# Ledger of designs, part 25: VHH binders against Probable F-box protein At1g14315

Target 1, 278 residues: Probable F-box protein At1g14315, of Arabidopsis thaliana (Mouse-ear cress) (q9m9t0)
Amino acid sequence: MQLLPHDTVEDILERVPVKSLLRFKSACKQWKLTIESQYFQAKQLICSAGGKDLNLVLVSEVPKRYHIYQLFHNSCDGLVCLFDYQTLNNIVYNPATRWHRRFPVSSTNTWRYINPSSPYRINTSSSRGHALYVDGSLYWLTGKKEIKVLALDLHTETFQVISKAPFAEADHRNIITRSLNNRLCLSVSKPLQQMIIWSFNSENKTWEQIYSIVNRSVTQSLPVAILEKNKLLCCPRSNSRQLMIYDIKTKSVDSVSIGTYRCGDSVFCYFESLISIL
Below, E stands for the ipSAE of ESMFold2; O stands for the ipSAE of OpenDDE; V2 stands for 0.75 times the mean of E and O plus 0.25 times the DockQ between their complexes.

## First folded at step 17 (VHH; framework vhh_7ocj_1)

Design k5 (from z1 with Y30S A50V Y108F; at its last look DockQ between E and O 0.32; V2 from the best seeds 0.00; counts 0 for: pae E 15.6 > 2)
Fold by ESMFold2, look of step 17:
Parts: sequence; structure tokens; C-alpha cells
Structure k5 (fold): chain B 278 residues (1-278), chain A 121 residues (1-121)
Amino acid sequence: as target 1 above (278 residues)
Amino acid sequence: QVQLVESGGGLVQAGGSLRLSCAASGFDFSSWAMGWYRQAPGKQRELVAVITYGGSTRYGDFVKGRFTISRGNAKNTVYLQMNSLSVEDTAVYYCATSWFTGIESGDFDYWGQGTQVTVSS
């Protein structure tokens, strides 16, 4: 029988995710179980699938007795932005620390313009008008016939067209932006036929086709995360209580239960942080 | 390929109710968003309701709780229950669908031929 050194135990505990340490302190708050349970199951699953602390947020759009939130953006620095349909407020939320702040705050908020302005009109009324945050920049797709990638560097506050889309004649209606492995990716689908995922290399301004998938279930799903270079986590679109893990090499599909919760329109990953906004 | 066939339109007295149906074929219905739009003579098409593959809904501002969209995935059919109808609801109602649309309006790719709804005073 082996006795564990006390310093070794402390080294293990120090590497426990921030959420777990804070959870022992917050265990008495049962009314938030819906989000916390989804978060815990997703985190446990993602950690087992290949290292790196990836976390998953599942958001239900179906009205229930609890508050209903809608995600408008993916995650930035461990923060998510939610819209509360009952109070009509935007909320910035840190799932790891449970810090939050409602916006706008009328007495303290001032909007300003970016100069020079965007060289392309950003239409927020379509699914293509939503920004995607990746590594210090916001990205949009623009145009219909000649699709371009527009970037806003948040540090310099400058707009650039950084690339044409990497495909010819793709139907703009079948293109989704995703942050996969902290890279700007495009998922281009022909339903029931093929899904191609392109990854953008920002250093040389080139696109690489990283996956080509022919699987009837997977091509009708939303990519969520890359767990390993050969495994893709996907959210089925059929209101499923399961996520799929697709192994690109073996072409196998494994299912992972999310309990009594269901996939919605938006599922994304984030990295835990202690960040708060004043 | 994609086919959408509306039914259930007709003449109804103000304050009355109608239920529209849209039978869908040629795609995996349970994975696609469905919507209802309407167009009165001389006006542009406007959103009535959208339902996502996950069951989330959005309505045009003029609906004000009077209409309900639903979907029967086993029957490949989307429904629009319309209550408390007024003369201003008179229009051709169109069923629509798209694969990668959220609850945002305006970007549906496939349309039915429409069904006439006429509300009399």
C-alpha cells in the first residue's frame, strides 16, 4: 500500500479546474441545476476525449419555468453573452466563476464608432451577419456571389478583408462559421451528402481543408469541437438528447448522452477563466 | 426535390380562427427550419412565424400572441394556428424552409405556392 505525499495531493488539487473548486463552495444553490448539470456533464466528457480543458455550453431555446437565454456570440476569454428573454437584457457571464453583469447599463454605457468604418455592410438580420470571435478578432462572411471574410482586429480596431472564401460556387446559405481549436473555420455542407471543414491559417492567410465527411447523420449536424485531430464532436439537428463523436479515420460514430437535456440551435466550447468585466 | 404544399386557407369572419397546414417532402424535415410568411396585394412578404428544428419559435410583431406555429415531425407537416383574425390578416400565406437558418427571418430558400386567407368584416 502506498502513502501519497501531501505535496503531491496539493499539486493535484491545484490543477483542479476553477469551476470545481468554486462548486464545492456553491453546492447549496440547487435552482441553477439545469445549466450547471449540462456544464458538468459536458466538461467531464470533453476532458476525457483528448486533453486541453475544453468546456461545452448547451442553451435551450424552449420556454420553461426557468429563465430562457439565447446566445448571440461564441465565447471570449471564458465569457459568454446571453440574452434574457424575460428581462430583455444582455448578460455577460463567466460560467466558471458565475460572475455576471447585465448590459446595457444606461448611466455608464457609451457607444462609439469605429473609424474607418467597415468597407462592407454587415447585415445582422441574416444568419451570416453574426460575428465570430477568434483569438482577438471578430469575423464575418460578406457578399452572396463572391463570399469574403471580413475581420475586425479588436486591438487595433481596424477592418480588413483578409481572404476570399476557399471554395467556388458554394451556396452561401450552406456555410457556417465556427471556432474550432481556436481557429476560424468554415463548415460547408451539402445536406445528406458531404460536409467539408476549412481552417484558416492566419500567419500565411491560407485555407486548409481539414475534414471531408460523407456520413448522412454527421452531414446534418453542427460541428462543435475538435477533440483530437481525427475526432469531431457534433450536435445532431434532430432535437437529440445525444451528441456524436465522429472518428474521421475509422468513419465510426459514437453517441454521448446529455441526459434529459436537448441540443438547441447553439452549442459551442469555451475555456475557463477568472475574468470579470467592471 | 423540395416540395411544400399549403392547405387550410379560406374565408373566415373577423374574430374567427383558421389552421393552416404545410405538407413537406424531398428533404429530412426534422432537421430543417420551417416558416410562414404572408403577402397582401401591393405589399412585400412579411414574416409570420418561424420554428427551428429544435422547436424554438419566433413571430412577427403583428402576431401579438394570436398565432401559434408548430410542427409534426412524424407527419412532415408544419402548422399555423391563427386566432382572433382581423381584416388586416387577409393575405396569401406561404410555407418556407431552409437547412442552416436560425430563428432570424428573411433567408428561407424554398417556398410553397401559397394559400389564400380572406378575413371578412
Scores: ipSAE 0.000, ipTM 0.212, lowest interface PAE 15.6, mean pLDDT 68
Fold by OpenDDE, look of step 17:
Structure k5 (fold): chain B 278 residues (1-278), chain A 121 residues (1-121)
Amino acid sequence: as target 1 above (278 residues)
Amino acid sequence: QVQLVESGGGLVQAGGSLRLSCAASGFDFSSWAMGWYRQAPGKQRELVAVITYGGSTRYGDFVKGRFTISRGNAKNTVYLQMNSLSVEDTAVYYCATSWFTGIESGDFDYWGQGTQVTVSS
């Protein structure tokens, strides 16, 4: 018999590590129901995300064996997006719960396809074929001259063009999609000159310029995370063992040691969650 | 300023080998993709080889395993080892770089002045 009100128990559970929560599912039927509820999972996510601790994951792009999963440089809501080069499928994966779902967006996949198909061709043979997962959707950049952002809602499995790239004159080669602060962001760079970071506002469906950076080193790097006090964590895309922290106000760059790891690897922020896409 | 300086070109007999070098400066060499192009007289410039910052490589169809592109990070140099050269390989070879270009892109932002490679029969 629970001596505490259900609400109190839920409040406590929301602050428990995901690993422990998974164990707790086996301990009590009531807890299992709570932990498996979408409502609880959403609340737990908020609690976890609200933590000030930044967890960085570094992933090597070195192929393992004969089966290559490419991790796109992103995590959102405890989920990661993988690209399966064998099946040409995007996989949304929760490393904590081991939940995964495949999204066959290519017409070459005969066992399953999303209907209706994408209004634009997704080139799975290129890095552009790799999707970015943010807040229940997969995103692609499409086009060369006219850059468009294609979204697949994973709940409804419907494609839509959410908007044109805010920087129409930008070279598509220098546009990088990122999840920063769990928002869809675009980094538009003129290497050695300027980097502009745009953030998509899902409420009003507009792009907002959040950073304009002219630091030579930063413009040659990849944005990884927005830190407190208007700082941008960047990966120099080198074999360096240091990340860069750019202060937007002071325009200074500090280096952060990442130990034995190297910046040539994919770097992104990650926290564990119970989230799955149903 | 970005600078790319090619070297190692010259005259070689068919079946011979050459090693081209490109010394790079003015950018973070380790973060940029590097490539080699060639242009023969009266022909269009064509991709020879590309190496990404991560070390992935792509070669033109005509290479057929004869050429190898590699990076010397310590010297900010990219190399093109060319073996089994033929008369058809005669061209000016250009070094190129781009900050962000996939292997599939084949587009580069900065170019060297080129080095002449002549293969005699």
Scores: ipSAE 0.372, ipTM 0.711, lowest interface PAE 1.4, mean pLDDT 86
ESMFold2 (binder alone), look of step 17: mean pLDDT 82; pTM 0.840

Design k6 (from k1 with E104S S105P G106E; at its last look DockQ between E and O 0.12; V2 from the best seeds 0.00; counts 0 for: pae E 14.6 > 2, placed apart)
Fold by ESMFold2, look of step 17:
Structure k6 (fold): chain B 278 residues (1-278), chain A 121 residues (1-121)
Amino acid sequence: as target 1 above (278 residues)
Amino acid sequence: QVQLVESGGGLVQAGGSLRLSCAASGFDFSSWAMGWYRQAPGKQRELVAAITYGGSTRYGDFVKGRFTISRGNAKNTVYLQMNSLSVEDTAVYYCATVWFTGISPEDYDYWGQGTQVTVSS
């Protein structure tokens, strides 16, 4: 079982600023020695800062020495999916263990069908056509006028429209799906005015408005994660070299430099796992 | 508010060259990925070329090295140099933005009105 080439990990991490790299070292004492070696760029990135292990991945679409990779929107069970444009391979990668497997698009053309099929067409040609994984299910937004949430339960392999969106029809470009606090969330924004984040309770099949944000910088951003109680990590849409941390309680905004990387890259969070695919 | 204006289209003989330009206004051009797309009569719109904010490029398979996309951030302009044109390249060519996924064309926010390119044998 071969790991991804060291240069793939290196290209992700080499653009991390010294201040951020030092934060990783201070948060994970056990790995401080390996971070200072020439093999750090090829070594696993692990952070065990006091309990909740949250890892952030920045995937650059700008090549330097290596292949251009496309990251699919979110991780599943500590795995991420990359697409290598040079080799035309899908790559399932575990950042914690460096396990990976390549799935050539042309050489293993085997599909399995789900019966009954989806009752709605899934528009994969838009940003709302990408599935979001949350707790054993995949979710899509369907329709442009009346927005509905389509779910596929991976255990039963059953499609179901589980809810209408909790708001009136809005510009589809301003509706973002995210997994926040391990729940399906919808962010609807009016840039420079307001951002409202709704969280879906799958047990009651109800929506709860968990955030209403009136901050000009944050309303121009994409939510990425809830870091801790009352703090929201955001990626500015202006291709900034900084991420933002918004404190809901104090209404304050802190900036975190990401060095030479820009927020236009894909940014997501994952939890570590030992999962591999045989 | 956002405007994309294509120019440089016209009639050209097979084997000839054209250079298309797309002037952009009403947004922060240097922070957006841009693309060129084309649509021939009776066909669906297809990617010709795309360029990220950082300068990485991608081309449709039919291009086969004949076309080059570039951007002039100081002039808020995206260019498409088209060489070795054939009759199959006859189409309306559109300039477009992609919102926030890089060079993927699946999330098109804004389009120009298009410029006609006609290639005669």
Scores: ipSAE 0.000, ipTM 0.167, lowest interface PAE 14.6, mean pLDDT 66
Fold by OpenDDE, look of step 17:
Structure k6 (fold): chain B 278 residues (1-278), chain A 121 residues (1-121)
Amino acid sequence: as target 1 above (278 residues)
Amino acid sequence: QVQLVESGGGLVQAGGSLRLSCAASGFDFSSWAMGWYRQAPGKQRELVAAITYGGSTRYGDFVKGRFTISRGNAKNTVYLQMNSLSVEDTAVYYCATVWFTGISPEDYDYWGQGTQVTVSS
């Protein structure tokens, strides 16, 4: 039925929006097979990410009554991580495909949770109990005095501690995890003094310092995205209608209006994908 | 320089009310969590009330709906409305701030000098 070679068709499909691809699954069996293949989904993701268009999602800080999926403060590969306060589950969710998977994580070893349980206590009553999803893994910060990065591989469902963080002596209160450029990053702040951003290299399993910022305003903000030309997009932790762009070279700060929206805890870059886990 | 200056304390009769204020300066007030703590003689410092930058509140167990913490962002001030005061509420009340998150006194980054609240029988 196809007049074009399969490879050509696949190349075309890789450039089609995810919403359209989902519709195309019902149009042709061959397309369905292609679109549902992990290989295609990976390629499509690369193509989609390659456009380097910055899409920002702002999530309201207002808890929904009775059922709160509140804290996904990042996105990676078109997936977001939600925390279900009722079930105390982490949920990896694809908003485009509506695919989701629950990962029950607790400090206690119960039949309802991942076995083996985490080697370290995950405090589900705090923001630190909320995982960050990056590249097939969920990440937590654990400990108070000695900060460790705990990773759950979603494919193997196994916990591991990744390489030693370079900020062992840092104040845990001011360490936050972020997905920047689809990499695991840590922002270590001394508010009003300094913010250091570390990026984890999964290939060589090392941490690299990518930013050191002393701007007073930026040190009181949350990193959102790395922009081209060594610029950092930051979100004030206020009801501001402006984001900040910090230029690492010039050390200047520019403001970007976000219209009628307001900054909150959950501002992140998002793009649609066909990606699912497991 | 970060400054927290408490006011509104004083002597009040049991059953009375007080409104404490904490004027904040030297930081982006709207981005920081604020809290009120109290310390009575011979007792440990304990949380009275806390409010995040987003307006979420928590209270000590002894508050039982008698106290209300609120933010006046326009004035960089945090308030503690205290109603139905009892002799047991006599203490020095401290204003504190933390940038990210705090659940215990040691988590807070800056403290005020405190204001005395005395409740007479």
Scores: ipSAE 0.094, ipTM 0.527, lowest interface PAE 2.1, mean pLDDT 85
ESMFold2 (binder alone), look of step 17: mean pLDDT 81; pTM 0.820

## First folded at step 18 (VHH)

Design j1 (from z1 with A50V Y108F; framework vhh_7ocj_1; at its last look DockQ between E and O 0.36; V2 from the best seeds 0.00; counts 0 for: pae E 15.9 > 2)
Fold by ESMFold2, look of step 18:
Structure j1 (fold): chain B 278 residues (1-278), chain A 121 residues (1-121)
Amino acid sequence: as target 1 above (278 residues)
Amino acid sequence: QVQLVESGGGLVQAGGSLRLSCAASGFDFYSWAMGWYRQAPGKQRELVAVITYGGSTRYGDFVKGRFTISRGNAKNTVYLQMNSLSVEDTAVYYCATSWFTGIESGDFDYWGQGTQVTVSS
């Protein structure tokens, strides 16, 4: 029985869904060694992050041992953050592999401070103070009258205001941050009128208006993801058991059942990964 | 244009009950949070009750289980049932609404003209 060349095996495996990779680890020693290598896991993550395997995570408001305390967090490299109110631990969880690790809220060996700290207060209303991860950085909104985008570069661990919001003044309660197509986006709603979605180009530090939506149901929802053919997946702000898919071109709205789960602040997208934290 | 019209106020004896109504028009009533506030002479406006589009409720501390907010989505109307009234409940009661939220913020974008509630000893 002849094995494929190692480079060919890696190219095949990095395109395979994570759950299949977990099953394939028992197939032979070469595949197990490849799948468990840090190098392959980084390649698989890069392929997945640029790819098409979007997944939804729905978090029940009734505990199944874990809660998401910080709402509107998207995934980071296939990991999500939960908060366990009973043990006062933050929990980093990989939904694809079921790997998890608890981090106490204590500042001892689990936590450290970034110095210098943020030079600006975080607006809590638009995103409830939760950071948005996009491509190696965390983002928040700051400011009162003039809304600005605050970034933390995770490589350099430095804070910087990177841009003003693309609108003059707005009620910060009507602004929502989202990662759409791995881009920092702002969703700005005007009650009963429209929702505008702006996408940030970090290379030239400019904003582009990518959607203007005049639909009563959609303008009162949270954008979750952009799907193929410019369809927008939305979560109604009501505790609905259905998500909406809005077609930008036809202006039609379809519903997607989420079973016994309910919408709310706890729906986000992630891409699958093999990442674990030592 | 958003319009809120309160009704059901009036004079009532201490220990009595009143039911306030607020008829709403000009917006998608089902999807908006509704609330009641009150203002006594010389005092600041204070929260009485809020009900979200999902039916969750919150009450001001002074309510102490005496008042109940509800909404009739088919009639575009929010209600405030007030029981066990006392002289301290004398105020102008205002209906309010907001698209964003009613429970967490208490910030409301649109207000009615108010209806007087007077509780006599």
Scores: ipSAE 0.000, ipTM 0.149, lowest interface PAE 15.9, mean pLDDT 69
Fold by OpenDDE, look of step 18:
Structure j1 (fold): chain B 278 residues (1-278), chain A 121 residues (1-121)
Amino acid sequence: as target 1 above (278 residues)
Amino acid sequence: QVQLVESGGGLVQAGGSLRLSCAASGFDFYSWAMGWYRQAPGKQRELVAVITYGGSTRYGDFVKGRFTISRGNAKNTVYLQMNSLSVEDTAVYYCATSWFTGIESGDFDYWGQGTQVTVSS
């Protein structure tokens, strides 16, 4: 017998961690129905996205060890897209629910065509070929001399060049695209010397330099998340079991153990969701 | 500071084998790409082998399966196992490192002093 109105219960449940929600499904039939409803799942995602809790996905991109490769940077509605080198399948995976679905690679390696096509060739064999998902769009860096940001709006399925890179051509060698605070960011590194992080403002289509870091260890790492205005979570590209927290003000670096997990190229933040693909 | 120190070079007969070593320091070894280049007298420096931070390998066209680049169990050391050596492989071999993103072997950021490999007929 529920002591609270169902609506109130739902409001509470929307703010509960996904792992707990999964357990709650076994506690009550009504809760199960609610948790499994698309409506609830959508609301839960909104709550999750609006929350301050940091959730990390760690995907090792060392093919020889794990045979798993991230196809796209960042997550979409709590889902990540992986590639299994052994089975040659794409995997959509929900880290929170452990739900996954494999998609076979078509003989043509083509799902469908988008018209009009990209104005630039996207080569997935390069780091620049990896798309970054941010807020309903996929982003690529294009060009060698003059670097531009290519965006695919997934809703309208339209390509557009949204901006030029905010840095000189000489700095294009070590560019990492990241989603920080749900914004498109570019990390431009001169390893061992400097790392500059730029954040894109989608409203006015301008770039803002948000960090300039000179710490040797940090400049060799990948930015993962902004913890606070002055704290940056970083991950080495090595198979380290430690993340780094860099304090911009104090310029100190703290190490954070990630237990049995290992750092990799594909460490990023995501929002927990109950979403699955039917 | 970044240091790359090559070793293992020397004189070998054609058909023989050598194992080059490069001891690296001054950077996060496993976060950087490591590579071997060589330069023969009167020739341009050319890529021999690269191993990315992710463990992917790339070889020059002339290697044809004869050479293997690997990261050893030893601390911060990259190896180049060279088998079936020929006179044409005579060159100074250089160890190099780069934080360059991607799998492309571009310009490396730092170089060792090199080690001489001489293959006699």
Scores: ipSAE 0.562, ipTM 0.808, lowest interface PAE 1.0, mean pLDDT 87
ESMFold2 (binder alone), look of step 18: mean pLDDT 80; pTM 0.824

Design j2 (from j1 with D28T S31D; framework vhh_7ocj_1; at its last look DockQ between E and O 0.55; V2 from the best seeds 0.00; counts 0 for: pae E 14.0 > 2, unsure alone 63.0 < 65)
Fold by OpenDDE, look of step 18:
Structure j2 (fold): chain B 278 residues (1-278), chain A 121 residues (1-121)
Amino acid sequence: as target 1 above (278 residues)
Amino acid sequence: QVQLVESGGGLVQAGGSLRLSCAASGFTFYDWAMGWYRQAPGKQRELVAVITYGGSTRYGDFVKGRFTISRGNAKNTVYLQMNSLSVEDTAVYYCATSWFTGIESGDFDYWGQGTQVTVSS
């Protein structure tokens, strides 16, 4: 017999880690029904997204045998999209629930067409071809000399060039798109010299330089998250079992062990969710 | 500073094998792409092999499975195992590294001094 009203229980459950929620499904039939409901899952996601807790997903450089890489930077509703080179399948994966689904690649490698089409060719084989998901839109960098930001609004399914890059000249190879604080960011690096991080303001369509870093190690890393105003979480691109916390003020670097996992391009922040694709 | 030092070059008979080594320093080795290029006299420098930071490999069209690029586990060294060498493989072989994202082998940022490989008939 529940001592608390069910709505109160639900409110509490919405704030519980997904891992625990999964366990709770076994504890009570009513909880199971609640946790498996779309309504609850939506609410839980909102709660998770609104929380201040940083959730990090490490898609470890899967042993070479798995040939997996992420197709999109960042996560969508707690889901990540991976590509398996061996099976040529897209994999949608929920890191929190371990739910996953493979999607076969069509013969044309086309799911459907968006009209109007992108004003620029998107080559997924390039670093620029990897889309960054931020708040309902996918972002790409386009152009050679003049770099522009291409956005696809997933709701309206419309492509737009939203801005020019905030820098005049940069080696496109050293430009990394990241979602930091749920904002589109560009990390422009001169490795071993400097890393500049720009953040895009979607309201006024302007870029702000938020960090200028000259630390040798950090300039060779990927920004992952802003932990505090002056602390940047970074990860090496490969083979490291440690993340780096760079303090902008003190210029110090602290290492954080990630256990048996390894750093890589697929390390990013996400919100835990119970979402699955039916 | 970034340093790349090639070794293992020399004279070999056609059909023979060589293993080139490139000792790298001055950067986080596994976070950078490593590559081998070669330049024959009177010819342009051409890509031989690349290994990305993620471990993916790419080879020039002329390699045809004869060469293998690999990273050493402990010595920040990249290797180029060359088998079934032919006279046409005679060139100066250069080690290169680059900080870039993705799987594209663009222009490399730093180069070694090169090592001569001569294949005799």
Scores: ipSAE 0.105, ipTM 0.541, lowest interface PAE 2.2, mean pLDDT 85
Fold by ESMFold2, look of step 18:
Structure j2 (fold): chain B 278 residues (1-278), chain A 121 residues (1-121)
Amino acid sequence: as target 1 above (278 residues)
Amino acid sequence: QVQLVESGGGLVQAGGSLRLSCAASGFTFYDWAMGWYRQAPGKQRELVAVITYGGSTRYGDFVKGRFTISRGNAKNTVYLQMNSLSVEDTAVYYCATSWFTGIESGDFDYWGQGTQVTVSS
């Protein structure tokens, strides 16, 4: 049987889901060598990120002994950051491959300070104090009455307030940052009433209201992703084994099972990758 | 539309026990954080207990293991079991709720009318 890969095997493999790539590693030595190369892993990551209409997976649970994430609301290159309060280690973790590396708190060999530091205090008391990663930058909300968007450009390591929030005043507890369609978005919710989602255009530094939703179930949920065909993936807060898909055009809601995992208090999405940190 | 109704208060001797209940309506109870606060005459309102939608709990320091918060999601009711009561526990006890966790903020948006707890010596 002619079940051999073409002479362009790398181009085919880069389009395959990560779980299948892991199985293919055990199938033959040539595929294992290709899949483990740093060149292929970088190429696969670019293909996965560029194809946002590909299937997304969620990391629905932090390991049970972990309580608070300190760096990202989402993932970066298929990696997530965790904190182990028992051992006082930061952990970089790849959910698709189960690779991880621990970084102890306070080690000068592990951590470096950014100078100059943030011009604003990142307030965690009434907000989600975790950063949101979008396209090479980290984002936070600052302020109480006049909410502003603080950015850290990871390449230049500089902080900058890039914009005021697109609304005059809101309870900071009702504002959630998300990466939707690889853009910085703010979700402003009044449960049982309305959810408004704003998207930031980084080229002209303006906000656009992209959704206004009055569905009772959706306004009590957390937006996770925009799927193809203008559907919004949402996480109910009820420790459900289901997610919701809201169709923006028809205003219908469907449920999607997440098997034995639970939609809980720390749910975010990522694109699968083979990336590991040396 | 959010409604919280406390019950179970009353007079009890020191060392005794009471169980407070708070019936909730007008929101998806399962998805909201619930809490108990108390206010003695001439004092500020203070946290007694909070339970998140995920089931995590936090207690005011004065509780010292004597009280337990729980939620009965099937009955849309939050409970406060109070044991080993002392005269210092005399206060009006309020039920509260918030869509976000109120643990870190302490800012609950919806409150009940309160139920009196009086502990006699």
Scores: ipSAE 0.000, ipTM 0.225, lowest interface PAE 14.0, mean pLDDT 70
ESMFold2 (binder alone), look of step 18: mean pLDDT 78; pTM 0.805

